# Designs tried in a protein design chat: VH-VL binders against o27280. Part 417

Target 1, 266 residues: o27280
Amino acid sequence: MDSMNVPEVLEIKRIVEESESVKTFIFSWDFRREVRPGQFVMVWDFRDEKPMSVSLIDPVRSEIGISIRRVGEFTDRVHGLSEGDLLGIRGPYGRGFELMGRDILLVGGGIGMAPLAALADEATARGMRVDALVAARTADELLFLDRLEAAGVNISTCTDDGSCGFKGFAHERLLTLEENHDMAAVCGPEPMMFQVMRILDERDVPAQLSLERYMKCAVGICGQCCLDDTGFRVCAEGPVFWSQELSRVREFGRYRRDPAGRRVPW
Short names: E, the ipSAE of ESMFold2; O, the ipSAE of OpenDDE; V2, 0.75 times the mean of E and O plus 0.25 times the DockQ between their complexes.

## First folded at step 17 (VH-VL)

Design zc3 (framework fv_libevitug; at its last look DockQ between E and O 0.86; V2 from the best seeds 0.82)
Fold by OpenDDE, look of step 17:
Structure zc3 (fold): chain C 266 residues (1-266), chain A 123 residues (1-123), chain B 110 residues (1-110)
Amino acid sequence: as target 1 above (266 residues)
Amino acid sequence: QVQLQQSGPGLVKPSQTLSLTCAISGDSVSSDSAAWNWIRQSPSRGLEWLGRTYYTSKWYYEYAVSVKSRITINPDTSKNQFSLQLNSVTPEDTAVYYCAREYPRGYYGMDVWGQGTLVTVSS
Amino acid sequence: QSVLTQPPSASGTPGQRVTISCSGSSSNIGSYYVWWYQQLPGTAPKLLIYGNDRRPSGVPDRFSGSKSGTSASLAITGLQAEDEADYYCQSYDNSLSGYVFGGGTKLTVL
């Protein structure tokens, strides 16, 4: 046990409204401490604690950002906060993305774009060519488009209702793309990721996928985020997994476990 | 181009105060993105970080535990320099002392170093 | 005696690949970035690697850094005579609340 397991009370430096339901909370960060795209932090509002992906890593400004979607009581409270308010942050935790090659494909759905946005920044900073397939239900739910564009990312959009870009799901749009990449990073609804992974595997594109599971301790002790049948702990061995690893995970794309450990379909 | 120029005496008597100055050119001592460090090097102790100072709305100071009780790092915005004071020196404090910049602070490490100053503690 | 452990010496012939290890713990390398410095005789250390595996401007791409767990490594490919120097790893240690260095590795080009 080290100091990183103790929440640090941090002031919200800035809040960026990404969409109607998503805000990015920006905090000062001591960049001697490592933080990687794909890692998550535990956000503590002094009542409850939830895992959130790091969506911004800015060493120049000494800032990190956490993008949070408003989906429940906890996030409702957090979304009610203002600049200058305090939150507890502990971490980062988990395995982040690895960058390989020259050309990278990002496939993100909804809030899943949060860690991918951070990855995009790193990839572009490293001189990689980045293509991003950004998916959402509707146009107004597409995240980080301006940010990605500013970073030099080649963006393709996909919406369920066709309000922006390709009408359909991310895996359907992916099928229409002929270009192969050196690697892919995927994050979004698990059914989406499952389909995307299958396509990428067929194309022999190495892929990393970030899973979202119920997490309690974030340090691999409680076992609440264990995956059938491997015993992988999403908080410790993940949340980023290689497709080869996930191929061994029976529940991937099929079901998840709720806080009580019950199987819940997607 | 950022440069650091060190100055100060190379000989200090035991129990006295070691004083060095690092003059900055090409950057500001009060840069929000920089940190200013002192490091020393000796055959017996190798490279040893002593401390740093940096400005972000206010001045911050971080000192190594080994010298915390004896060390003071002072920025001088008027002269665009920062200094090292190490009190109650002993022969164990004999080393080559370096000033160094971090930019950006933390992540990029110490990217610019002074030329080094040999300080000998001897009676 | 140094917080970070390096081999005291390494050697290679021109054109070879040489690796220098840096071993730490969860309180430093395990959680914080690793930096590498090159020090030529009679000179100040020069930043070689930052952020575990990033090269500052002017550093040849034959220098590379990596990190895994609580250990880091500096790799030099295409070894050249000019690479003969001392190499130091650096990290931050939360238990000491300060930067820490390795003991240094003297690299000899044979």
Scores: ipSAE 0.855, ipTM 0.920, lowest interface PAE 0.6, mean pLDDT 94
Fold by ESMFold2, look of step 17:
Structure zc3 (fold): chain C 266 residues (1-266), chain A 123 residues (1-123), chain B 110 residues (1-110)
Amino acid sequence: as target 1 above (266 residues)
Amino acid sequence: QVQLQQSGPGLVKPSQTLSLTCAISGDSVSSDSAAWNWIRQSPSRGLEWLGRTYYTSKWYYEYAVSVKSRITINPDTSKNQFSLQLNSVTPEDTAVYYCAREYPRGYYGMDVWGQGTLVTVSS
Amino acid sequence: QSVLTQPPSASGTPGQRVTISCSGSSSNIGSYYVWWYQQLPGTAPKLLIYGNDRRPSGVPDRFSGSKSGTSASLAITGLQAEDEADYYCQSYDNSLSGYVFGGGTKLTVL
């Protein structure tokens, strides 16, 4: 048996309330094991387990952070936990973001800012110039603004309802922003990512996008996270893909699959 | 600056116990972010990690499987040092022994090393 | 025999680029960070690279690290006479539950 695929039961060391609906759960972590922004862990509440992106990587304090939006029964139960309570964690899994060049654009929608916040910390620590477009439905759902500002990130915001920043979608705001970046990293609702990817491809900006799909094994064996037409496994070849890889994926931005394998519209 | 100063005998007879001490200045052996390592180096085996100790809410100890049955690493907070004991030595244990700080432990590696102590195991 | 495999020697002339390889497995380099150390004659090893590709303060930017799969590489550009030393890679191995080192590479500057 591979011990790296069995959940380790960890104590919740700290909880940070990022918004009304999003909390970051912080655990002690052994940073001899490689952890990259864009990788994910499987979080086990002793009844069910779900993939969650790593949002905080702090080797100085030996801490890892996982941001979770309350959206259903599993996340409701986890949000009801307190510091000192236990969760199972296995991973990390997947391909993380690769940094290149001097100037990076982050485009995040909702909870999709979680892995991008970890990436922003690493990029600024490496001396890169970081611009972030942070999108949400409303101002109250814009995530990590204070953290990004403290890290020296240049923030642009947009909200669907116009309550903060640009009124409209992330791709609409992107059209009004400067085009001077060496690369981009994108994470959020898949329709948003599809529109953003199209613009970045047209501008010839190398882009990496982080996808979400149903996962069971998280190590590439069961095939539940496969993308149509390519056979890419989100848990193994992703969750972070280059835009060129995704251009070959018919389902991207158009539909997803539920646990039973049925197509579900985006 | 953090410095590590080693002491201990350089000659040990087979079957006896090798005992070395590493004194720490500029840091605390009980620092909650550091780990304290012993490493040895020989021409035949190169660099070989032996073990580490570190403190958080309690003391933790990790030993290389190759020496686990014979090794003890002891922190001493009153003297601000940590020691190596290796029992039942053979000529195969002849090496230069180093102590090293790992700070912060894990990701950052062994950033400060002691000067090294040649220990010869011979009759 | 070291768990991580390095060439026993490497050489270059001043100003050139040299790379030193470090081959491991899925139980070490494949899942764990890589560290590099420089050891000048008569001295203890000195940390050169951590976190696969990060430099501690005071290490010149002509030293760089990289990792791909189960292998890692140390690159030295603008080679200088003072770079003549032994170089060791390190990782953690979960099957051995401990840190592991490469056998070392003696770099000669011609």
Scores: ipSAE 0.746, ipTM 0.885, lowest interface PAE 0.9, mean pLDDT 90
ESMFold2 (binder alone), look of step 17: mean pLDDT 94; pTM 0.950

Design zc4 (framework fv_libevitug; at its last fold request DockQ between E and O 0.81; V2 from the best seeds 0.85)
Fold by ESMFold2, look of step 17:
Structure zc4 (fold): chain C 266 residues (1-266), chain A 123 residues (1-123), chain B 110 residues (1-110)
Amino acid sequence: as target 1 above (266 residues)
Amino acid sequence: QVQLQQSGPGLVKPSQTLSLTCAISGDSVSSDSAAWNWIRQSPSRGLEWLGRTYYTSKWYYEYAVSVKSRITINPDTSKNQFSLQLNSVTPEDTAVYYCAREYPRDYYGMDVWGQGTLVTVSS
Amino acid sequence: QSVLTQPPSASGTPGQRVTISCSGSSSNIGDYYVWWYQQLPGTAPKLLIYGNDRRPSGVPDRFSGSKSGTSASLAITGLQAEDEADYYCQSYDNSLSGYVFGGGTKLTVL
């Protein structure tokens, strides 16, 4: 077995409070090991293990950051930790985003901005022009705005309640934005991603979308992260897929699977 | 401007200890972001990494498996240098030896190299 | 016997594109970054590429790196006479717990 399959127990070096419900946990990391924006790690709290996207890749400071939204028992326990406490990390796993061209559009909803923040850092470091559409229910839930601004990203916001930026959904705001990007990267609630993908496909903008599915093994052997019809394993062939790859996936945007593998509506 | 200046003997007899020193100017051996490497080069084996040392809250050492039983790398903060000792040498240890800075360490590669020291192991 | 495999030689004429391959395994190039070094005759190696495809300051943009699976490639476009040198790839190998190099490629500019 590769060393990537065994959790390494790491100290939490720093904790950044991104919002009332989202914290970024920062660890020292050996950057001889490749990490790509869009890849994920399995976070182990010594009782359970969940996949989390990498949100910070900082080889200068030897730091990796994992952003975690508090949504249940596991994430409640992790949010209760302090600097110096321990977590297990295994990975990174999965296929990350690929950059192409000079102009990239990022479309992120809620915690979906986490892997896109890492991608924005890489894109700006490579001299690309980066536009980001950042979506949330309310202004207080918009993530990474200061970080994106400091990186020179051109930010558009939308909120369901109109408290910041465009009032409405990300795909509605997208219809009012410039159409001349070389590529797009999308991550957020799957219904949002479906609507955004449809618009980008109509505009012939190459798009990569990062999917969330239930994961157990993270290395492609258990089948729990499979997509209907294609047999794609989100942990192996994804979590980042090109929009063309997703065009044959009937479940995308329509339902999700619980930990027991049962179909449930979004 | 960072420079690495190597010193040490060019001839060593079999079974003896090879000892080289790398003096650092323009940087500190205890720099929080750097790692200090030894590499050797021979016609038969090409470039071969031997080991590195670096400081964060304490000193860390990594050695290549091929030489791990015979190698020691020592930083010296008072002289701002780091050394290589390789015990029990054989003619197969004949090579040009380089020291190199890795800065920032891990991701960015070895950006500054010493001039190289040819060490011949023969009786 | 180098851990990473490179062709022992390559050649081209001025202005041509040349590529140099570097083959590894899942214990190194597959999961770890690739570095490239240029060694001019009689000198120490010089860093050309880090992070698979990034160039340090002062390295011309006609040098580029790429990685696919367990293999990496260095490309030189607009080949110049001064590019005649030895080229080495490097990675980290998890099974050996250390840096590993390719055997080197001698590039001749005809």
Scores: ipSAE 0.809, ipTM 0.916, lowest interface PAE 0.6, mean pLDDT 90
Fold by OpenDDE, fold request of step 19:
Structure zc4 (fold): chain C 266 residues (1-266), chain A 123 residues (1-123), chain B 110 residues (1-110)
Amino acid sequence: as target 1 above (266 residues)
Amino acid sequence: QVQLQQSGPGLVKPSQTLSLTCAISGDSVSSDSAAWNWIRQSPSRGLEWLGRTYYTSKWYYEYAVSVKSRITINPDTSKNQFSLQLNSVTPEDTAVYYCAREYPRDYYGMDVWGQGTLVTVSS
Amino acid sequence: QSVLTQPPSASGTPGQRVTISCSGSSSNIGDYYVWWYQQLPGTAPKLLIYGNDRRPSGVPDRFSGSKSGTSASLAITGLQAEDEADYYCQSYDNSLSGYVFGGGTKLTVL
């Protein structure tokens, strides 16, 4: 088996159209190699390379899935691929989610549901009760609902336009939910995560949040994904962080660094 | 219930070929979800993985580097078994040999083992 | 000698908690799953733990596995006489392109 740092050229086994803008690409995986929800892989289309969260982990079928949102040139190219086409995959990298307790709350927004879907599968397989708050701009952008339901997840939906479920943002919906959980996992737009984290902290619910930052090397060397002040590398110490860790991160929920290293607000 | 039944000679002369067979019941050697392994155990070397074979649209073979040049694992779909051949044996190849199944393959470990066969390499 | 390092022996009294360590490297435990096997005297190994910390059906919850970095650990709580056996950790090594085992730990119940 090749080094983790060398991309493996893998055939796209299947493509699942999750929404108008999101596709899940499924690959064969050697499950002697560890892969955990919350970890990411570097996807190489032989021109460019981008980090993508693992959204499916199926050791029974020996498959992993990578859900990709169409947002730019790279993802446009990838979305143009068909089953049987090839991609380079290296990894997985980063710190994934840790499961604890019996009841877990998942709060996801948009493509942020990708790693949470994988986490949901693992949690349910381990016999945990899983509640998921799935948020999106519109109903047709809600991801993985059928998959989550099939896994036995209790789903609550939230849409900005009210086309499905609660009308409003995820943190607003969360305020209406009174049940406490042993832990929470959060992934989505950082403003969403910031608000959700605050609520969870007030409720003394341990929370893990997955951050998105520009990554280049994915192995903690280049520093492009380094968080200000703390020196946390999202690719190495993250992308999953505990709320206590993020409380030390000044930029969280406020700004990020673009590929040029400039501060850009959320 | 899946069972593995081993057979073969327990004594082999140096430079000859060690040959063992593992008969499968309750599963198929060509199962897309299984892998079939040979492992040996000795006081000097402990547990040592020798190799495995599995079928996924085609047959795959993986051999330990230490024995790669001398080892052959062959599935037999007609008899629902798989065999081990180890050429040019020396006393260092003396061990208890096990066949073992992975199901599902990889992640779930070797869940079913044969009874083991002591093979002694001696003149 | 073995790629994975285990203590050669461990002991405990009934009811105690015993931990068996398994030390590897970045080429194996660091990136690959760990399995554990129990081998009773005169028998073939039996799968005890898969996927670092998962128990197959029939394995008591007294047995637990964990992994951190390049090391793994098997914990046995409420030690029983029947737990006296040899325990082996297993992983995959990318440099060797194959499964690797620890040297085994002989657990004695006093």
Scores: ipSAE 0.947, ipTM 0.972, lowest interface PAE 0.5, mean pLDDT 96
ESMFold2 (binder alone), look of step 17: mean pLDDT 93; pTM 0.949
OpenDDE, look of step 17: ipSAE 0.914; ipTM 0.956
ESMFold2, look of step 18: ipSAE 0.759; ipTM 0.898
ESMFold2 (binder alone), look of step 18: mean pLDDT 93; pTM 0.949
OpenDDE, look of step 18: ipSAE 0.918; ipTM 0.956
ESMFold2, fold request of step 19: ipSAE 0.792, 0.773, 0.763; ipTM 0.910, 0.901, 0.900
ESMFold2 (binder alone), fold request of step 19: mean pLDDT 93, 94, 93; pTM 0.952, 0.956, 0.948
OpenDDE, fold request of step 19: ipSAE 0.946, 0.946; ipTM 0.972, 0.972

Design zc5 (framework fv_libevitug; at its last look DockQ between E and O 0.67; V2 from the best seeds 0.78)
Fold by OpenDDE, look of step 17:
Structure zc5 (fold): chain C 266 residues (1-266), chain A 123 residues (1-123), chain B 110 residues (1-110)
Amino acid sequence: as target 1 above (266 residues)
Amino acid sequence: QVQLQQSGPGLVKPSQTLSLTCAISGDSVSSDSAAWNWIRQSPSRGLEWLGRTYYTSKWYYEYAVSVKSRITINPDTSKNQFSLQLNSVTPEDTAVYYCAREYPRDYFGMDVWGQGTLVTVSS
Amino acid sequence: QSVLTQPPSASGTPGQRVTISCSGSSSNIGSYYVWWYQQLPGTAPKLLIYGNDRRPSGVPDRFSGSKSGTSASLAITGLQAEDEADYYCQSYDNSLSGYVFGGGTKLTVL
């Protein structure tokens, strides 16, 4: 992890409209500094700070991208920003994805596709075969399809309303797929990930899952992102976990903790 | 193919200025992608990065702390080259000096090197 | 004396697997990419590995890099006589605001 925990003020180089509710903010990045798919940064708008996954890693253009879904006050403010505006970026933090094997399966739901998109780019660049199951509530919420396609990813879509691809949830679509992979990377709503993990475990497919939990310090000090019974800190030991690790986490897929530390159901 | 060709004297007296030039072919010194470095190598100090220059709307310079007070790297766009000046040299500055290109595609690894120039500091 | 620590020497016989370690700290390898260079006698260093584990064009797949925490490793499989060289790891150090190299490892092919 970066020993420097001071946000760097960066200019928004470009903004990509991914969907009605999702924008990707692109920043210049010094690629002497390591950044990996699955890692997150703390985004500071000079009022509040929130963790966001890195969704684009482009060494050639010396750029990284952060995809942000408009869901609350903070993200509303950020979505109001324009190219040339400034944001504070602290990080990257956390454990990113590991790539292994030749064939990988990506299963993403909603904004969970953000880190997976970055992983897809790395995997394809390494010559891996990448299958991606992209899930969303509706067709218009499916993210990064063109980008993934351009990268040579084999895409399957899944929507709750059937507006695109398989009608149903990601785990249901996964059950219909018989192909096996060397590894899987999963990111999305935790209930989705829980179901997907079960299927992958049954199929003996090594799986990494990226959790999205409330994080405050991002450096493993405050304990706000601790997972029950394990002491895992999502910001330090995660956000990417192996399925074997998450199998030890009682709250995974069942409940989360709010900013006050209270258990709340998904 | 990108090539770096070094030139300069191989002998410098103590307290004088070491001067080397690195001529670039196949790329531009003002490329907004590449960075241009000087590195030296000696048995006593091993490989030692000295500094770099690169162009991104303007020229930037980064120098190693160990030589910062004595070093100047100068790009010359007209000749498509960059130079190294190291002032007040001592025998400790005796080394093989290399120029090298960093390239973003290689995550800013030094993918092209000059042939090296042995510079001996001796009275 | 070098910021990054390498074993001074390594050896192997043709066909063997050899690994060269590179140890650093959180201020360098822990936060920045690692590069590896091969230097044949009388020649300039040659980029061998970039971005921890990536190979430039022309570098055989016998060479592989890895990184974990504050340490990196170069692995050479199927060791060949031509692999006899000095190998250097490189990273960036934020505390020094500059690139740092390992002390180098002399690899001998027996």
Scores: ipSAE 0.832, ipTM 0.917, lowest interface PAE 0.6, mean pLDDT 94
Fold by ESMFold2, look of step 17:
Structure zc5 (fold): chain C 266 residues (1-266), chain A 123 residues (1-123), chain B 110 residues (1-110)
Amino acid sequence: as target 1 above (266 residues)
Amino acid sequence: QVQLQQSGPGLVKPSQTLSLTCAISGDSVSSDSAAWNWIRQSPSRGLEWLGRTYYTSKWYYEYAVSVKSRITINPDTSKNQFSLQLNSVTPEDTAVYYCAREYPRDYFGMDVWGQGTLVTVSS
Amino acid sequence: QSVLTQPPSASGTPGQRVTISCSGSSSNIGSYYVWWYQQLPGTAPKLLIYGNDRRPSGVPDRFSGSKSGTSASLAITGLQAEDEADYYCQSYDNSLSGYVFGGGTKLTVL
């Protein structure tokens, strides 16, 4: 292995409170190293290491941002850190999103908007028209709205409880939106992504979806991120897949695996 | 408009020190977003990066491993320039030497180049 | 000598598409961005492509870059006489801790 597989210890330069449960941690970054929207890094808190999507890519300011939702012991510890504190970062890893055409649709659920916010910045910088469907359970969990507006993104919202925008699920809102897009990028809860993919396939819109799986090595050697029946490694061949690649994946949207490896429904 | 103007001798004897200067107009050598590079070019090796310097809260220096033991790049804020010194030269150091700005540094590439200086190392 | 490998020459006729390859490794192109430079006879290099596929202002859209694995490619469509030049790829190499260039490709317009 080379030096890229060892975490680099970086100082937290700035912390942005995105919601009560989500923070973006910003670091100085050497942008000779390639970073693409949809890639992830492994974040090390000196005890444990977890994959997190890149949400901010700013080569002008030499800043990279990693958005983290508080969901357990690891993320609780990271959320307790302050500016000036240290984290280990290795990566980036994985295949990012590929842009095509002039009109892109983003569909994000919850923290799944993080990599899509980075993609929106790239798409608008390339002169694309960007529509974003931002979904959450409640209005308080809708992420990146101000940032997306500042980038010139056309935003539609939906919330499970109806507290902001359309009341219902992302795929239900999608049925009420216009169909004039050259491509789509989707990230969020896997059942949501499955339903959104079906609609986009019916509309013949090329779609890329970002999957989440348990990761250990992040470089494709441990096998922990493999998909059933294909041998695709989410950390190497993904995390971003074209919808056509996912059509061969039996588990997508249909079941998940618990820590013991058993198939369980979503 | 940013311009880089090179100066220095075009002929250097073996074992001596090659010294070149790159004067900057339209920008500052201490710009917090730029890096200042030296590159050389010869028929046998093509383009070869030698090193760079840049300022943030302090000065940083990066040198190619092939010349690291012999090279020094010095910024001079008062004259708004940066220099190259290459010690113990041999005929293999004969090349056209370029200075180049990298702005913003890292991602965006070398956007402004000096005119080039042919340096011949010969007895 | 050159860490990145380019063909020494390429040629095409006006209006044609030409590609120039740049082969590297996981320590450079596989993990780092690719830059391309054009060098017209008797002049300093000029930045042509950054960020694998981005063009600075003033570079025509008939120049395009791409990257796959540890290899990169520069494509020129609608080839013109003024495209006759040397073309260099560049990346960063983490094992050498520095920028690295390809050996250059002399493009001839027939």
Scores: ipSAE 0.794, ipTM 0.912, lowest interface PAE 0.6, mean pLDDT 90
ESMFold2 (binder alone), look of step 17: mean pLDDT 94; pTM 0.954

